VH-VL binders against q8ixk2r445to577. Designs and how they scored, part 30

Target 1, 133 residues: q8ixk2r445to577
Amino acid sequence: FFGMLQNKGLTDYCFDYNPPDENQIVGHQVILYLCHGMGQNQFFEYTSQKEIRYNTHQPEGCIAVEAGMDTLIMHLCEETAPENQKFILQEDGSLFHEQSKKCVQAARKESSDSFVPLLRDCTNSDHQKWFFK

## First folded at step 1 (VH-VL)

Design ta6 (framework fv_traxivitug)
Fold by ESMFold2-Fast, scan of step 1:
Structure ta6 (fold): chain C 133 residues (1-133), chain A 121 residues (1-121), chain B 107 residues (1-107)
Amino acid sequence: as target 1 above (133 residues)
Amino acid sequence: QVQLVESGGTLVQPGGSLRLSCAASGFTFSSYWMTWVRQAPGKGLEWVANIKQDGSEKYYVDSVRGRFTISRDNAKNSLFLQMNSLRPEDTAVYFCAKDSYGDYLYYFDYWGQGTLVTVSS
Amino acid sequence: QSVLTQPPSVSVAPGKTARITCGGDNIGSKSVHWYQQKPGQAPILVVYYDSDRPSGIPERFSGSNSGNTATLTISRVEAGDEADYYCQVWDSSSDHVFGGGTKVTVL
């Protein structure tokens, strides 16, 4: 699968990554932003290794969750995907982070009305359901 | 490494014209919106104009609409601001800034050092 | 949202916390970005998307955005943090909008 990774519950919002420097793409948080249909910073690929790759720019990045955190950040992709970069996209649209046993949820940033994808206990909420457009 | 270098700022008489240039390097220039931001002496930042990746969309602050024209040359990694019918109120340092990747406008991650335009008799 | 309101100045002692506010109607529904500008220099981006930091910006810089007020917080302030700080949003009716700026003085 590839394209814009859109939320079923927060209908107009998509995974978005807009790093300050296109040649230093690691270490920043993945956000949710209004879906625009152009690709680029909203174009992701779901791979056979269960990675979510940001591949509209070089170097190619892979979404990861650092130990002890619930935010999604961009890491460099590896030849063999490490466990913290593996997400299982299930048939019901749930995006399950296997290492933490949690699901990706569209959520409000702490003390903000902006939205980000965060790891939360898995529920049947539409805010935890994602699809590629 | 991203670099933006402005040039062209000088002293101009009221009613005169001036063209500013910005040379970009260290990123894929054709993939980004680009912007001009100005700052009058002792005052704050004011957005002036921005231009889409392919030059198809251009937006201006009301006070310069019809007098200023933003343009770009992607083959030369260059951004321009043509300033006509200059007024004393246009006196400012003009910054070239790297705007957003993709379709939606966001923030300015890199700025040039600025070029001073003085409009006075 | 055509106007962003910042206090003109904030004074803070070294090692203490400075808070710079940016007021705007329903600003919490927008993404707020913050710039630092020292005299005679170009602005640099210090916080983007309300609370994220570019590489090279120390963790002492943080941000929040809720309701009608966004805040830039600088903890353990150093003399080198003395500068003008500007908030900025994108608005479909006004394009890019900057706040009036806040001069932070470290005394």
Scores: ipSAE 0.012, ipTM 0.657, lowest interface PAE 8.6, mean pLDDT 86

Design ta7 (framework fv_traxivitug)
Fold by ESMFold2-Fast, scan of step 1:
Structure ta7 (fold): chain C 133 residues (1-133), chain A 124 residues (1-124), chain B 107 residues (1-107)
Amino acid sequence: as target 1 above (133 residues)
Amino acid sequence: QVQLVESGGTLVQPGGSLRLSCAASGFTFSSYWMTWVRQAPGKGLEWVANIKQDGSEKYYVDSVRGRFTISRDNAKNSLFLQMNSLRPEDTAVYFCARGPTYYDFWSGYPMDVWGQGTLVTVSS
Amino acid sequence: QSVLTQPPSVSVAPGKTARITCGGDNIGSKSVHWYQQKPGQAPILVVYYDSDRPSGIPERFSGSNSGNTATLTISRVEAGDEADYYCQVWDSSSDHVFGGGTKVTVL
């Protein structure tokens, strides 16, 4: 599937990737921002290889979590999806990062009014439930 | 040897209750989703309920929701189906089946190991 | 009833190919699993994730899934393949759905 990836608990917020430099689309953190319904920087594709792709810019980006980290960052997509780029979107809406055995949760950034998706221990929280709009 | 063995099936009056058990052996029971599937005499397979590894999520077919309760005891490698307010339409062989260690929209929910079933007859 | 449509029966001669269809709107977007059931026995998973086979299932069993139709193909059919076959998907509008089943008769 594809579209704006919205949080069930933090209902007005969507996955958002707006790189600071339009000529360098990888290496920055994925954030959560108010859903605007226009696609663009909030448009993602969930693929059969369990990738979350950012296809708005070229080269295509794929969301990844590096070993030992809990933040979602934009990497270049690879011909064969590496394990750190695989997320299992489950029936209940949870987004399970198989390599780390953790779930993607909407969280507030320390000392700020900003929100980001982070890996956390899996719970039945609505902040860990996602859907494409 | 991976094995599932159901028990508890018997003749029950309409409106009655019954609890089915499924004993698992030969694998790490706590790592798998578990499922109950039934089959009425001469009819096809019908999914009844499934339960997540830790029991935190339970799903039911509409016709049994509110009447049946799926549960598990990982320490005893056992799966249960509590059936209340039984109807003649619930008459079937009930199978215990092993689901995946995870499932999603792409992987689906295959059931790779099945028990031999236990017959529940709801009749006066 | 089930949203998945299977023909009630298929007849095939030994050594020939049997094809069992499973119809459903946009079924090609789902993963389809196939089960074999012989009288008085539990079902056995024969094809999963559209086209993969569990260990121990002969290569004669194969599957495909595209558009509105998934197909289980049994090549070089043997008498022992005579059974009922069921397709199954996870459906977002309705959880885990089975087709009505197809009786394969080897004549």
Scores: ipSAE 0.000, ipTM 0.514, lowest interface PAE 19.9, mean pLDDT 84

Design ta8 (framework fv_traxivitug)
Fold by ESMFold2-Fast, scan of step 1:
Structure ta8 (fold): chain C 133 residues (1-133), chain A 121 residues (1-121), chain B 107 residues (1-107)
Amino acid sequence: as target 1 above (133 residues)
Amino acid sequence: QVQLVESGGTLVQPGGSLRLSCAASGFTFSSYWMTWVRQAPGKGLEWVANIKQDGSEKYYVDSVRGRFTISRDNAKNSLFLQMNSLRPEDTAVYFCARELYYGSGSYFDPWGQGTLVTVSS
Amino acid sequence: QSVLTQPPSVSVAPGKTARITCGGDNIGSKSVHWYQQKPGQAPILVVYYDSDRPSGIPERFSGSNSGNTATLTISRVEAGDEADYYCQVWDSSSDHVFGGGTKVTVL
């Protein structure tokens, strides 16, 4: 299914990917931004391969976490999803990154510049609960 | 296309005041942090101030805090810098820039062409 | 308080590689962005988040960042690459910090 991926604890914020250069869609970090319902930059698809796809451009982007990192970045989607691109959306709304055994959490940067999704130890916090709208 | 156009730079006396404006077009202005960066003649870039999308958070470099006020009017797609108690060291080209924030930091794109403020002494 | 140190100038022959360094305490843990500024013009973004390039910036521009040094690399340098180059980081203690700038001269 597809839509805006919204946080239960940080209620007005959605996954957001809006690279400043529309021809360079890979390599940026995914952020959280006010849910606006206006655009491609907050529209994601969750697939049967456990990918979170950014389908507004070709080639399609897939959210990934590189080894040793806790930030979500945009990679190119592959024929067979690699382990670093697989997120299990669990019954309780947790978004579990199986390769790292961690959960995606809405977090504030220390500068207050922005909110971002980061990998953190799994908890029962609403900041780790996500749903498609 | 995404564009920023500054205006308001002129010659002012020390202790004077000046308001700079920046007109934005080609993007949803209300969705971005905005920034002012200055450059003294023959010198490097210095960040001055930034402002959150809704104007609720504002940050300043120490040397201008209490003297400069950043503000925005989202209905008019405009950014402002009110400069009070101007000093000769405030002489610079002032650029407005869109601030893009992702994960571990933020950067500026695009930049306006700048407006020159000269504080004579 | 963080300070970013750049060499004031770099000279390079056409077709060769220019390397502009940006030194800072533990800069490898930060995201470094690079701007190009030609005389009388506004800066333009050439590399962001250490190594990403905006649309319209040729592949000759690349970046790296590790330890205490970030580097902007311009391969197969052309006369049109003459400019001042600035590195920039977000630093939680000071918000935004720019390096002092490096003037790149081609021949």
Scores: ipSAE 0.005, ipTM 0.542, lowest interface PAE 12.0, mean pLDDT 84

Design ta9 (framework fv_traxivitug)
Fold by ESMFold2-Fast, scan of step 1:
Structure ta9 (fold): chain C 133 residues (1-133), chain A 121 residues (1-121), chain B 107 residues (1-107)
Amino acid sequence: as target 1 above (133 residues)
Amino acid sequence: QVQLVESGGTLVQPGGSLRLSCAASGFTFSSYWMTWVRQAPGKGLEWVANIKQDGSEKYYVDSVRGRFTISRDNAKNSLFLQMNSLRPEDTAVYFCARDTYSSSWYGLDYWGQGTLVTVSS
Amino acid sequence: QSVLTQPPSVSVAPGKTARITCGGDNIGSKSVHWYQQKPGQAPILVVYYDSDRPSGIPERFSGSNSGNTATLTISRVEAGDEADYYCQVWDSSSDHVFGGGTKVTVL
């Protein structure tokens, strides 16, 4: 699958990655932003290795969650996807992070009006359900 | 930083009218949906109405639809609730709250202190 | 319109855990927010988006939401936690729905 990764609960919002420096696309947090339908910073690819790839800039980035953390960070993709970069997109739309056994949830960034995807205990909340396009 | 201050609550006869105001400060008022929530004495919270950033969309609880009108003045950072044909059942403390609505998520992150409306003969 | 059911009261001893439930048809598919209200005061948001906390709210407050039940959990309860607690969800009619409230008494 590929396209804009949109939240079922927070329906106007999509995965968005806009690093402040185009020469350093790695190490910044993935955010949620109003879906604009133009691809670009909201265009992602879900691969057979269970990666969520960001191919808009070079080198290609892969979304990861570091052990003990709950934020989604852009890392460099590897030839064989490490466990921290693997997400299972399930039939109900949940995005399950195997290494942590948690689900990706649309959440408000604390003390702000911005939204971000975070790892949370899995529930049937629509804010934990995602689809492409 | 964020402050919401309600005013206008008073004693009104059944069938009367009253206008409540909410003065907002400490944030960009024009960027938020705003909500009125009420609480009858000794009872729980009940949503009354909400309004979109530019005033283009307004929603009401069934019991007040056609009687209450929510409005806002973004130039003055003010929210209003015009209440007509008041009933004893409308007696409550009315709270103004900032709404984080984004199509499918409603949350009220800052509330005012409330203003008491009593509808009695 | 959805109906949210909360127990009217919960009693808990200091240092123990209080659990406040919010029952609703398929509530696990909705985002639940929790508010604390002390006598004579406005409500304050204590848990939002099922399980997140605003700045200034102690880690003792946590939430969960699955199936037909959402739960607010207050661990290591303190006297200052005595209050009424309300759950709230967004409904398809573009309105907020509040639970009936739960009075938490620390004794």
Scores: ipSAE 0.000, ipTM 0.589, lowest interface PAE 10.9, mean pLDDT 84

Design tb1 (framework fv_traxivitug)
Fold by ESMFold2-Fast, scan of step 1:
Structure tb1 (fold): chain C 133 residues (1-133), chain A 120 residues (1-120), chain B 107 residues (1-107)
Amino acid sequence: as target 1 above (133 residues)
Amino acid sequence: QVQLVESGGTLVQPGGSLRLSCAASGFTFSTYYMTWVRQAPGKGLEWVANIKYDGSEKYYVDSVRGRFTISRDNAKNSLFLQMNSLRPEDTAVYFCARDKRYSYGPFDYWGQGTLVTVSS
Amino acid sequence: QSVLTQPPSVSVAPGKTARITCGGDNIGYKSVHWYQQKPGQAPILVVYYDSDRPSGIPERFSGSNSGNTATLTISRVEAGDEADYYCQVWDSYSDHVFGGGTKVTVL
């Protein structure tokens, strides 16, 4: 799949990666922002290797979750995807992070009015259901 | 260090055409979204148009859509605004500005502007 | 279409604090940027992404954004801070939207 990765419960919001310096693509947190389709920062590719890729710049970025954390950050993609970069997009729209055994949920970012995707225990909540638009 | 220099502003009759230019220097022009913002005499700022770093996406305020065309030449570090079917309400100083992040703004550097007067 | 509301003018004495508000529906969910414009000059960016400052902008400039109101705060105001100030947001329906501007007068 390829496109804007939208939340079913937070219906106007999409995965968004908009680093402060476009010459530095990695190391920042993935956010949720109003779906707009401008500027390429909301276009992601879900691959057969279970990666969520950000292809607007070279080298390509891949969404990852570091051990013990619940936030999604941008890493460089690797020839063989490490376990922390693998997400299983399930039939019901859940994004299951294989290494942690948790699901990606739309949630408020700490200390701000912004929204971010976070790892949480898997539920049947629409805030944990995603689709490509 | 970063510089944006607009040119081309002049007096034009209603219904006329004009092309504005913006010469960029001091940064890698081809990696930034660029924008045009205008300001009518004694009035506030109004966003007009922006263009993606590779020229593949263009966006316009409703009042100029179909009349104005934004374009860029990355080999020459230049931004353009082609204005057709000009109206008296298009009279303004036109600023070239650099979009810091992927079309969300902010506009971190601005040129000094070029005055376009549409009058008979 | 989104509209950002700013007071047309604010007066402040030297050394005191000026506060310039920018009102908009759910503006706290958006990123607000602030520009300073002096007569005959281009705008310059003074605060971006609600509260960040570009290099070269003094600490006296700060910002906040919550609910329906964003605020630019200028502490220990100097005569050189006299200018027009504009807020700006990106909005998916309106693209880039500027407030009407606030003239800050230092008496």
Scores: ipSAE 0.006, ipTM 0.588, lowest interface PAE 9.4, mean pLDDT 86

Design tb10 (framework fv_traxivitug)
Fold by OpenDDE, second read of step 2:
Structure tb10 (fold): chain C 133 residues (1-133), chain A 120 residues (1-120), chain B 107 residues (1-107)
Amino acid sequence: as target 1 above (133 residues)
Amino acid sequence: QVQLVESGGTLVQPGGSLRLSCAASGFTFSTYYMTWVRQAPGKGLEWVANIKYDGSEKYYVDSVRGRFTISRDNAKNSLFLQMNSLRPEDTAVYFCARQGRTYYYGMDVWGQGTLVTVSS
Amino acid sequence: QSVLTQPPSVSVAPGKTARITCGGDNIGYKSVHWYQQKPGQAPILVVYYDSDRPSGIPERFSGSNSGNTATLTISRVEAGDEADYYCQVWDSYSDHVFGGGTKVTVL
């Protein structure tokens, strides 16, 4: 699967990554923004290694969850996907992080009405449903 | 090491034309939206125009549409603003700015600006 | 079409906290960026995406955005923080729009 990763509950919002420094493409937070299909900032790929890869210049970035955090942070992809980069996109649309045993949910950003994907306890909420478009 | 340097600002008469240039260095120019922002003397910032990284899309503030043309040469890491039919109200310092990789991102790198004066 | 409203000036004593507001209809649903500009200098991005800081910007600078008001907060204000501050958003109809700017004076 590849393309825009869109949320079902938060309609018209997609995964978005746009680091301010091109020389440091890792370590920044993945956000949600209105789906626009422009550029590479909203292009992601779900791989056979259960990675969510960011479409960027080499080296490629993969979404990771750092220890003790609930945010999705861009890391470098590795030859063998580390445990903190493995996600399961279920048939029902849920995006499950294997290591934390939590689900990715569209949520409001702290101190803002903007939105970000966050790890939360898995529920049947449409805010935890995702699909590639 | 990331840097933008504007040039071309000068005194011109109303109705005249002028071409501004911006030289970029220290980053992959061809992967960023680029913008022009101007500031009239003693006034605030006004967005003028931006251009997509591949030059396929261009956007303008209403007051300059039809008169100004933004363009870029990625091979030369250069941004341009062709200004035609200039008016006194176009008098301003014109800044070149890097606008990230998306059309909605802010300006994270700015040049020093170049002064354009339109006066009879 | 979109209009961003800032107070013309804010005065603050050294060591205190300055708050600069940016008003706009439903601005909370937009990504707000903030710029600092000192006399004779180019603007500097100090906050982006409402509350994120570029590398090199002190933690004293923070942003929030909710409802109809975005706020730039400068804690432990220093003399060097005296400058004009501009908020900015992208709008689908107006493209990029700046606020009128706020002059911050350190007393």
Scores: ipSAE 0.022, ipTM 0.710, lowest interface PAE 4.6, mean pLDDT 91
Fold by ESMFold2-Fast, scan of step 1:
Structure tb10 (fold): chain C 133 residues (1-133), chain A 120 residues (1-120), chain B 107 residues (1-107)
Amino acid sequence: as target 1 above (133 residues)
Amino acid sequence: QVQLVESGGTLVQPGGSLRLSCAASGFTFSTYYMTWVRQAPGKGLEWVANIKYDGSEKYYVDSVRGRFTISRDNAKNSLFLQMNSLRPEDTAVYFCARQGRTYYYGMDVWGQGTLVTVSS
Amino acid sequence: QSVLTQPPSVSVAPGKTARITCGGDNIGYKSVHWYQQKPGQAPILVVYYDSDRPSGIPERFSGSNSGNTATLTISRVEAGDEADYYCQVWDSYSDHVFGGGTKVTVL
């Protein structure tokens, strides 16, 4: 699968990654932004290793969640995906982070009405349902 | 230096046509959405048209749809606005602006503008 | 079609705080950008993505966005801040919307 990773509950919002410059392409938080169909910053690949990969910049980025954290951050991709970079896209659209046993949910950014993807306890909420467009 | 320079603005009769150009330099033009924004004398900013980085998608404000065509030539780092069936209400300074990932598609670089006057 | 409502003008004394509002239905669910325009000049992006600042913009400029109102706040206002200010959202595929603009006068 590849394309825009869109939320079922926030129907106009997609995964978005926009690093400040080419020297800082990893280490920043993944956000949600209006789906604009422009590709690049919203173009992600779901791989056979269960990675969510961002390859608009080099080196390639892979979404990860650090132990004890709930934010999705961009890490360097590895030849063999580490456990913190593995997400199971389930048939119901939930995006399950195996290492933490939590699901990715569209949630408000702190102190703003803007949105970010965060790890939360798994529910059947449409805010935890994702699909590639 | 990152720069956008508009040209082509002039006086035209109602019903006439005009083509505006925007020359980009100092950045990788082919990776940015580009937009035209206009401002009537003494009035506020109004978005006119937007074009995807590869030219595959084009969007227009309702009042110009069917009359204006946005296009780009990535090999020449140029953006264009073809304006047909011009009306007095189209009188404005037309700005070229870029929209990129770095500022979440906020318009971070603008040209100086080119004045289009539609009058008899 | 979406519309964004700004007050036509705001007056503020030097050293005080100016607040410019941008009203829109569910604007808190959208990302708001703010532009400064001085007479005869092109606009300059001063706040993007609700509250972030481009390089070179003073810390005195800040933004917020919640519910139906986004706000640009200019603290410790200087004479050079006198300008027109516009809010803008990318609402959907074909809908970029600017507010009507607010003239900030430093008296």
Scores: ipSAE 0.035, ipTM 0.693, lowest interface PAE 7.6, mean pLDDT 87

